VHH binders against Inositol-pentakisphosphate 2-kinase (IPK1). Designs and how they scored, part 29

Target 1, 281 residues: Inositol-pentakisphosphate 2-kinase (IPK1), of Saccharomyces cerevisiae (q06667)
Amino acid sequence: MQVIGRGGANILIDYGDPTWLWRCCIRWPDLLSSNNSYTIKNISYIKDYVEPLLHGLLCPMYLIDVDIEAIRPILSDFILNLDDKVVKVIKIKNLTNNTSNLILNNHFLKSYCSQNLQTVILELKPKWLYYDTDYCRNCTHNAFKGRGTKYCYNQLLMNPAHLELIFGECNIFPVKFKDAMHEYLRNDNNIFKILYDLQKKLTKNTTPISDIKSINDVNDEHLLLMTLRDVTCFIEWNSAENALHVNIIDVDLKPKEKWTHWTKTYSQLTSSQKIYHTSNK
Short names: E, the ipSAE of ESMFold2; O, the ipSAE of OpenDDE; V2, 0.75 times the mean of E and O plus 0.25 times the DockQ between their complexes.

## First folded at step 20 (VHH; framework vhh_enristomig)

Design k4 (from k1 with S35H; at its last look DockQ between E and O 0.01; V2 from the best seeds 0.00; counts 0 for: pae E 21.7 > 2, unsure alone 62.3 < 65, placed apart)
Fold by OpenDDE, look of step 20:
Structure k4 (fold): chain B 281 residues (1-281), chain A 120 residues (1-120)
Amino acid sequence: as target 1 above (281 residues)
Amino acid sequence: EVQLLESGGGEVQPGGSLRLSCAASGSTFDDHFIHWYRQAPGKQREWVSVITSGGDTNYAESVKGRFTISRDNAKNTLYLQMSSLRAEDTAVYYCARLGYTYGYEPFDHWGQGTLVTVKP
């Protein structure tokens, strides 16, 4: 058993099953019960709000109870007080195979492939595909953070030829994979289009996040919108089928308390250099 | 335990060449993709190059045509041949064996780095 990934809110644990991983919340480092409570709420949120929107695309996952003694050696490094006898864990499907290797590593885009290059996986973080400002939210934020990102997911949505900015960075990509991706992005049902439409709908149906003045102003649409702006997409291609498969992860419920961070970010970007890619909305 | 040790860094004039090495211990490179990264002063760590277990290579746009990654499996060593060096190539260079992130920070194997300074 080992931790194979760590974020601010969660860790991924390889517990010895090649097909499944444990995703454990560590958002509250002081108390296990707090993390457990959130995880229960999170799963409910995913089921009630996210699943209906992204049905068929979500990575297989479900809630399980893990005995604290089975996971204590790992969790003791992340949580101070293990005050429950069970740990609420999201059992999540392993989206990679044991032979895959990282071949491209950018901030919001990573790529993996099998040793024989018969399988290629893209790990994508599209972020703000829809924005109601005149500037690109993603590109502006990237610039503000000093990231040297040359691609834009919004531009990918608008023009599949934009993929060449990504593919040009990796000589390992098979031609068939590149062609498949171009075809996929021409499809109106590609994941970027789906996320764009959902983000657009939610944006139009609720008050601007920038207008939130207190935690009481945060509604369910805000939370859902911010979830959809922070998903991770896995696109898998295999040479045998020459088909693409999409899985979406990181669809977690955002704590309402994050509204201060959201509004702060808006404020910072308002005063930052604006990056304009498209006027299409 | 996998350990990576970079060497070959130093000072070089613009237009010059330098060859970095990364020696692996505790594990072999032959079954893994191995990467070069670099971190310039005041900047974030930047991906530079990768070599696959099969010997295929990729490069960041900024180093294409100038840098060459290679490996010697018998010596369990990774190399980065740098040519036509520029001031902007000044950085600490790291070799790395990376894992999957799944949207999170991976537990990767990194070397301690070797400093490359390009100056007149």
Scores: ipSAE 0.021, ipTM 0.314, lowest interface PAE 5.3, mean pLDDT 90
Fold by ESMFold2, look of step 20:
Structure k4 (fold): chain B 281 residues (1-281), chain A 120 residues (1-120)
Amino acid sequence: as target 1 above (281 residues)
Amino acid sequence: EVQLLESGGGEVQPGGSLRLSCAASGSTFDDHFIHWYRQAPGKQREWVSVITSGGDTNYAESVKGRFTISRDNAKNTLYLQMSSLRAEDTAVYYCARLGYTYGYEPFDHWGQGTLVTVKP
């Protein structure tokens, strides 16, 4: 049993099953019971509020109970007080188990290939595909952070050739994979357009971040919008089918307390140099 | 007032085709996500397909490649073209509009349903 991945609030545990992983919340390092309470709320939120919007695209996941004694050696490194006899765990499908060769790794894209290039997996974070400002939120935020990112997922919506900039100078991708991706992007039902339309609809029906002055101003609609702005997309291609399979993960309920981060970022970008688009070359 | 009315259900042989319609009155589909759901006897209601306000579509894995959702905004009508039908597709089919009312139910309006029976 071992930790094989860590995000800011969660760890991924390989418990010996090649198909499934355990995803444990560690956001509250003081008490296990705080993490358990969140996990129960989170899975209910995902099933009741997120899944209907993304039905058919969500990675398979299930809430399970794990005896604390089974994972105590791992969790004691992350949580000070293990004050419950069970751990609430999300069992989630392992989307990269059979495709281990990482060939691109940048802030918004990881790419994996099988040894024979019969399978390609893209792990993408599209972020803000829709924005109601006159500047590009993704590009402005990247410039503010000094990231040097040369591409923007918003630009794929109207210009599929932007995909080549996203891949950069990486020449390992099979031509059939690249062709499948270009065809996918020309299809009106690609994941980027789906997320764009969802973000657009929710943005038009929520109050702006500038109007949030306290935690009591944060409503469920805004939390849902911020979830959709932070998803991860997995696009898998396999040569045998010459088909793309798309899954979305990282659809967790945001804590209302993050409102201070959101308003701070909004204020920083409002007073920074605006970027309207990144170069297509 | 938004009203949704499904039609086009009936009996069909395995491998056959049907086209379901969902007519809206009192509002347009332009600004809303519209879903198809189905419920077989003794089972939970199951998601089938969605079309977004921007016209993007998605499907449950069990129907992908056999069913096609589409919309005609001028006629305020949603369609589900069903082909290669199987006995497992027997169900009452419903259309539903997403209403952004958060709580226990994210959908605002449901149709009355139309029965599809695929003969054994």
Scores: ipSAE 0.000, ipTM 0.106, lowest interface PAE 21.7, mean pLDDT 81
ESMFold2 (binder alone), look of step 20: mean pLDDT 78; pTM 0.789

Design k5 (from r4 with F33L V101T S109H; at its last look DockQ between E and O 0.13; V2 from the best seeds 0.00; counts 0 for: pae E 4.6 > 2, unsure alone 63.7 < 65, placed apart)
Fold by ESMFold2, look of step 20:
Structure k5 (fold): chain B 281 residues (1-281), chain A 120 residues (1-120)
Amino acid sequence: as target 1 above (281 residues)
Amino acid sequence: EVQLLESGGGEVQPGGSLRLSCAASGFTFDDHLISWYRQAPGKQREWVSVITSGGDTNYAESVKGRFTISRDNAKNTLYLQMSSLRAEDTAVYYCARLGYTYGYEPFDHWGQGTLVTVKP
């Protein structure tokens, strides 16, 4: 078995199963038990609060126990004290084909194709599809960061023709895939509309970021809103079915301490050059 | 065993040109999408360009208009023609095939790379 990916808080392990991967928390490098405790809390949060909102779209995942001796060679590189006999692991569906090639890569979009173009995968981060300001939060943030992004997921939500800007000048995408994506976006049940509606409802029920003054102002509904603003969407097209399969990942519970980053970003954008959409006024 | 061997790197002045080559073996080259990646010191590996078996291409925004990917199937060789080079293009360049895992980009078929240095 081997680590095939690492983020700041998690590693992704290929243990030889073609259907499943192990996602293991390494956020606390001192103690395995701390990572186990978080993993239990995180999966409960996902199952209790996220999954009901995203029924049928959430990537399948399950909590399992793995004997420490089976995984010790891997975890010893990441956690100093393996102070538990079991490791709490999230088993997630393997959405991979090792022959898929990266064909488009920018800040919020990666795209992959199989060798014969029978499968296309879009990996998207839609971010803030709903915002209660008169400027577009996504576009303003991208401009503040100096990103040359030529597309906006909020504009895509409002106009499927915007999809051509998202693909840009890439000529690798099959015509049938592009047609399937256009048809998908015309459907009111597309993932962008779903996320927009969820973000809108949660925004109306939570304290605005401008009014958060301490960690005590951050409640569970605000954490859920920020989770939904940071999800990753996978849209897989298969030419044999000419159909799209949509999965959402990256739905982890956000630490409340991140409120200082959120308020700092808000202040920075308030004082920056703002980007507007006419339909959002 | 898949083997990829990069060559053609070197030192060049800003605005200069280089042509990188990647000799491939251990798979049917004609049937595969092949990519160029690069890694500057202390940075993450960055996708540069891809070419399909049918000759369709795409490029990272940072190199569009300056780099051209091509392939010679008779020689099992991938090329990257680099023009209008900038200091920011300084990196070790790799040719690669890749797998997809939740957006992770593990490359188990990396070559050793070829260093391109663009003097400031």
Scores: ipSAE 0.259, ipTM 0.687, lowest interface PAE 4.6, mean pLDDT 85
Fold by OpenDDE, look of step 20:
Structure k5 (fold): chain B 281 residues (1-281), chain A 120 residues (1-120)
Amino acid sequence: as target 1 above (281 residues)
Amino acid sequence: EVQLLESGGGEVQPGGSLRLSCAASGFTFDDHLISWYRQAPGKQREWVSVITSGGDTNYAESVKGRFTISRDNAKNTLYLQMSSLRAEDTAVYYCARLGYTYGYEPFDHWGQGTLVTVKP
């Protein structure tokens, strides 16, 4: 058993099954029961609000109970008080099971492949595909954070040729894979377009996040919008089928308390150097 | 310990041929994708060719039709047959192993390189 992934809110645990992983919440490092409570709420949220929007695209996942003694050696490094007898864990499909090599590793883009290049996977974090500002939210944020990102997911919506900036980062991508991706981006039902449309709809149907002044101003649409702005997309290509398969993960419920962070970030970007791309309003 | 050791470099005239070798040890060679890279004086390292575990190959445009990558799994050795060599092919040539999914770099192991000089 080992931790194979770590984020601010969750860890991924390889518990010995090649097909499945354990996704464990560590958002509250002080108390296991807090994480358990959230996980229950999170699964309900995903089922009730996210699944209807991204039906058929969500990565297979479901809630399970893990005995604390089975996972204690792992969790003791992340959670101070293990006060429950069970850990609420999201059992999630291992989307990289058919690959063994990391061939690209950027902040918002990773790529995996099999040793024979018969399978290629892109792990994508599109973030703010829709923005209601005159500047590109993603590019501006990246610049603000000092990230040397050369591509923009928003621009992929406008010009599939923009993929070449991504493909240029890894010389071993198969031609057939690249062609498949180009074709996919020309499809109106590609995952970026889907997320863009959903983000746009939610943005237009709720008050601006920048206008939130208290936790009471945070509504369900805000939470859903911020979830969709933080998803991770896996696109898998295999040479045999020459087809693309999409899975979406990281569709977690955001704590309402995060509104202070959202508004702060907005203010920071407003005063920062702006990076402008084509407006998609 | 994973090791890659290039050999076969040297001086050759334009239009000539040269065969490079990369001896691998410390890992299951036949399960890995391996690439050739090169770095010319004053230039950045550039990808040259790749061969998969299954034997599929790909090449940079600059070397297509002139270079041939191959492998002998029984000998744990990677090869680069270079023909019709040009002055611009002058570089230190490296072999590199593709990294694992939980690694930090796409190619996690490199050889020391072997120098190829193409001059009259």
Scores: ipSAE 0.168, ipTM 0.623, lowest interface PAE 1.8, mean pLDDT 92
ESMFold2 (binder alone), look of step 20: mean pLDDT 79; pTM 0.785

Design k6 (from t6 with H32Y Y104R; at its last look DockQ between E and O 0.51; V2 from the best seeds 0.00; counts 0 for: pae E 3.4 > 2)
Fold by ESMFold2, look of step 20:
Structure k6 (fold): chain B 281 residues (1-281), chain A 120 residues (1-120)
Amino acid sequence: as target 1 above (281 residues)
Amino acid sequence: EVQLLESGGGEVQPGGSLRLSCAASGFTFDDYFISWYRQAPGKQREWVSVITSGGDTNYAESVKGRFTISRDNAKNTLYLQMSSLRAEDTAVYYCARLGHVYGREPFDHWGQGTLVTVKP
């Protein structure tokens, strides 16, 4: 059993099943019970509020109980007091191919390809596909962070040829895969358009970040919008089917306390050098 | 039995060059993607570069333009030519068959590593 993915809030565990992984919350380092309580609330949020919006694109996931003794060697590195006999774990479908190799890794895109070039997997984070500012939030944030990013997922909606900038100089991708991606992007049912439309609708129904003055101003619609701005998309292509299979993960409920980060970032961007381009669909 | 053996590490001054080698045995070298990874003290391993069985390559952004991966299939040897070295390149360098995609660690094959030190 081993940790195969880490963030500030969650770890991803390979427990020996080829089909499933365990996703454990570690956001509260003091108490296991705090992480368990959140996990219960999180899965209910996902099932009740996120899953209906994504209509079958959400990666399969289930709440399970794991005996603390089975997972203690791992969790003791992340949580100081294991004060519960069980760990609330989200069992999530493993979306990766066992034979795929990392071939491209940048801030918002990891790409994998099988040895025989018959499978490609894109793991990407589109971020703010829709923004209500006159500047592009993705590009401006990347510039503020000093990133040399030369592409933007918002621009991909306007022009499918933007995909070539996203892949850059990497020539490992099969031509048949690139053709499938261009066809997918010309279809209005692609995941980027779906997320754009959802972010747009939610933005119009929620108070702007500039108007949030306290934690009590953070409502459930703000949390849902910020969830959809932080998802990860997996796009898998297999040459045999010549078809794309798309799944979304990382749809966790945001803590209301994040409002201070959101308002701080907003303020920093409004005072920084802005990047402008026309918004697409 | 699959074996990967790195060599060519050492100490260099900033701006210097080194060429790392990885001798491969126990498998059909020509059929595999081979990768370089590195690990600085106290940090996680990071992907550096990959070369496909057909010779196509890609690089991490931090090394692009400074490092060149190549292979000699007749000698079953992978190379990493490093130029314009910086202090941040100090690490143990590993070659690997089948780079990490999570869920595959039992089948990954790593070399023993070779230390590169770029003196401040």
Scores: ipSAE 0.366, ipTM 0.761, lowest interface PAE 3.4, mean pLDDT 86
Fold by OpenDDE, look of step 20:
Structure k6 (fold): chain B 281 residues (1-281), chain A 120 residues (1-120)
Amino acid sequence: as target 1 above (281 residues)
Amino acid sequence: EVQLLESGGGEVQPGGSLRLSCAASGFTFDDYFISWYRQAPGKQREWVSVITSGGDTNYAESVKGRFTISRDNAKNTLYLQMSSLRAEDTAVYYCARLGHVYGREPFDHWGQGTLVTVKP
């Protein structure tokens, strides 16, 4: 048993099954019960609000109970007080089981492939595909953070030829894979379009996040919107089928308390250098 | 038994060059992707470079233009030519055979690593 992934909110644990991983919440490092409570709420949230929107695209996952004694050696490094006898864990499908070769690693884009190059996976973080400002939110934020990202997911949505900026970053990509991706982005049902439309709809149906003044101003649409702005997409290509398969993960419920961070970020970007890729809204 | 053995590490001044080698045995070398990783003190292991069985290569942004990965299939050896070395390149460098072989259990193989120290 080992931790194979770590984020600010969750860890991924290999518990000995090549097909499945344990995803454990560590948002509250002080108390296990707090993480458990959140995980229950999170699963409910995913089921009730996210799954209906992204039906068929969500990575297989479900809630399980893990005995604390089975996972204590790992969790003790992340949570100070293990005050429950069980750990609420999201059992999630391992999407990179067959592709351990990392061939591209950027901040919002990773790619893996099999040894025979018959399978290629893109791990994508599209972030703010829709924005109602004149500047690109993603590119502006990246610039603000000093990231040297040369591609824009929004631009990918607008122009599939933009893929060449990504493909130029890795000569390992098979031609058939690249062609498949070009074709996929021409499809109106590609994941970027889906996310764009959902983000757009939610943005129009609620008050701007930048206008939130207290935790009481945060509504369910805000939370859902921020979830959709932070998803991770896995696109898998296999040479045998020459088809693409999409899975979406990281669809977690955002704590309402994060509104202060959201508004702060808005404020910071307002005064930062603006990056304008498109005027399309 | 799959074995990977790194060598060539040592101390070098900033701006200097160093060439690492990884001797592979116990498998058909030319059929596999081979990668370099590194782990700096107190940091997580990070991907550095990969070379395919066909000889295609890619690099982490932090080493692009400075490092060159290559392989000699006749010698079952992987190389990493490092140039313009920086203090931040200080790390233990690992050779790795990663990835799933279809029809077999997935496993990763790592060498013991070789230490590269960049300091004045």
Scores: ipSAE 0.728, ipTM 0.894, lowest interface PAE 0.7, mean pLDDT 93
ESMFold2 (binder alone), look of step 20: mean pLDDT 81; pTM 0.814

## First folded at step 21 (VHH; framework vhh_enristomig)

Design m1 (from k2 with H109P; at its last look DockQ between E and O 0.14; V2 from the best seeds 0.00; counts 0 for: pae O 3.8 > 2, SAP .707 > .668, placed apart)
Fold by ESMFold2, look of step 21:
Structure m1 (fold): chain B 281 residues (1-281), chain A 120 residues (1-120)
Amino acid sequence: as target 1 above (281 residues)
Amino acid sequence: EVQLLESGGGEVQPGGSLRLSCAASGFTFDDHFISWYRQAPGKQREWVSVITSGGDTNYAESVKGRFTISRDNAKNTLYLQMSSLRAEDTAVYYCARLGYVHGYEPFDPWGQGTLVTVKP
């Protein structure tokens, strides 16, 4: 068994099953019990509040108990005190394999292509597809951060031809894949439209960021909205089927303490040079 | 076992050029995409470029137009021709045959790399 990947607060463990991986929280390096407590809360949040909104699109995942002795050699490198006899892990479906290579990498898009050119995987973060400001939040934030990003997923909703800016000058993408993506984007049931509509409805049900003055102003609907603004979408294409398979991940519960970051960012963008474009609000 | 050995690094003036090499063994080189990565002091390793088995290429925006990746299948060797070098290109450069796992960066064994230093 081995660690095969590391995110911000989690590791992925290959335990010998080709179909599933163990996703283990390591956010609190001092105590296993702290990570276990969060994992229980997080999976309950995902199953109770996120999954019903995303029916069929959420990557399959389940809470399981793993005996500490089975995983101790790995966890001792990440957590100082293994103060529980079980580890709460999320068993998550393995969506990809090691035969696909990174062919494009920027802040909100990673693209992969298999050695035989028969599979393409897009790993993308649409961010704020809906915003109630008069400026584009995605584009303004990217400009504020100095990213030089030339595309916006909100613009993709208005014009599927925007996909060419997203892929840039990369010639590795098969023509059949690009054609499938254009067809997908013309369908009103594409993932970008779905996320746009969800963000729009939740925005109407939440306290505006400008009005949040304390942690008590952060309601559950605002946490859910911020989750949906930070999801990762996997779009997989296989040439034999010539079909797209879409999965959403990174739907974890946001800590309420992030409200100070959210309000600070709002204030910074309100005072910055804003980027405007036509959008289908 | 897969082996990838980087060479060709050195010290160069701003605006200068270098060519890096990567000698490959332990796999069918012709059938694989091969990539360059780099790691500057105090920073995370970042993707630089890829070349497919068919010779198609792509680059990180920061190096596009200045770096050229190529391969010589007869010699099982990957190259990175770097030109118009800048101080921010200072890094240890690695070649890699890497897979993808579920949106996470893999824990793959890295070689020693080759150091490129661009004088201030």
Scores: ipSAE 0.499, ipTM 0.804, lowest interface PAE 2.1, mean pLDDT 87
Fold by OpenDDE, look of step 21:
Structure m1 (fold): chain B 281 residues (1-281), chain A 120 residues (1-120)
Amino acid sequence: as target 1 above (281 residues)
Amino acid sequence: EVQLLESGGGEVQPGGSLRLSCAASGFTFDDHFISWYRQAPGKQREWVSVITSGGDTNYAESVKGRFTISRDNAKNTLYLQMSSLRAEDTAVYYCARLGYVHGYEPFDPWGQGTLVTVKP
């Protein structure tokens, strides 16, 4: 048993099943029961409000109880007080079980492949994709943060050839994989288009960030936006089928307090000269 | 501790050949993709070649047909056979391990590399 992934809010645990992983919340490092309570609420939120929006692309997942003694050696590194006898865990499909090598690792993109290059996986973080401009908000934010990302997911929607900028100098990808991706990106139902449209719809139907003055102004649409702007997308290609399989994960309920981060960033970006991403259409 | 140590560099005339080695330690060598990179003076580091755990290989367009990557898993060593060397091949050559999917292995720090100089 080992931790194979870590975020600020969750860890992924390989517990010895090639098909499934344990996703454990560590958002509250002080108390297990707090994490458990959130996880229950979170899974309900995902199933009731998020899954219906994702066109069947949600990664298979469901809530289980894990005995604390089975997972204590791992959790003790992340949670100070293990005050419950069970841990609420989201059992989630292992989307990288057919790969073994990490071949790209950027802030918004990771890529994996099998030992024989017969399977390729993209792990994508489109983030704030819809920004009512020809480029995603991430471009401006990255520039502001001094990050050197040279690609834009919104530009990818406009021109599939932008995929080459996403791959960068990596020359490991099979031509057939690239071709498959180009074809997929020309489909109006590709995952980026779906997320773009969802974010656009929600943005248009809710109050602007600039109008949020307190936590009480944060509504359900804002919460959904918080979620959809932080999802992770997996695209898997295999040479045998020459087909793509898409899954969406990290669709968690965010704290309403995240609005403070929104307003802060908004203020920072609006107080400075507007930054545009260099477009390579 | 993961270590990759490059060797075999030197001065060679255009059209000549050279064989580089990369000695690996601190990880399961045969489970990983290993790549060669190079950095010419005043230029950015560029990818040169990769060999998979299964032995599949790929090359930058600039070195295709001239360079051959190989590995000896028993010796935990990566090789780059360079032939028909050109002036533009002059660079410091590095070997790098690609991350393991089930590990928290950050990208390993670059080693010292080995200098290849192609000049008359």
Scores: ipSAE 0.026, ipTM 0.406, lowest interface PAE 3.8, mean pLDDT 89
ESMFold2 (binder alone), look of step 21: mean pLDDT 82; pTM 0.830

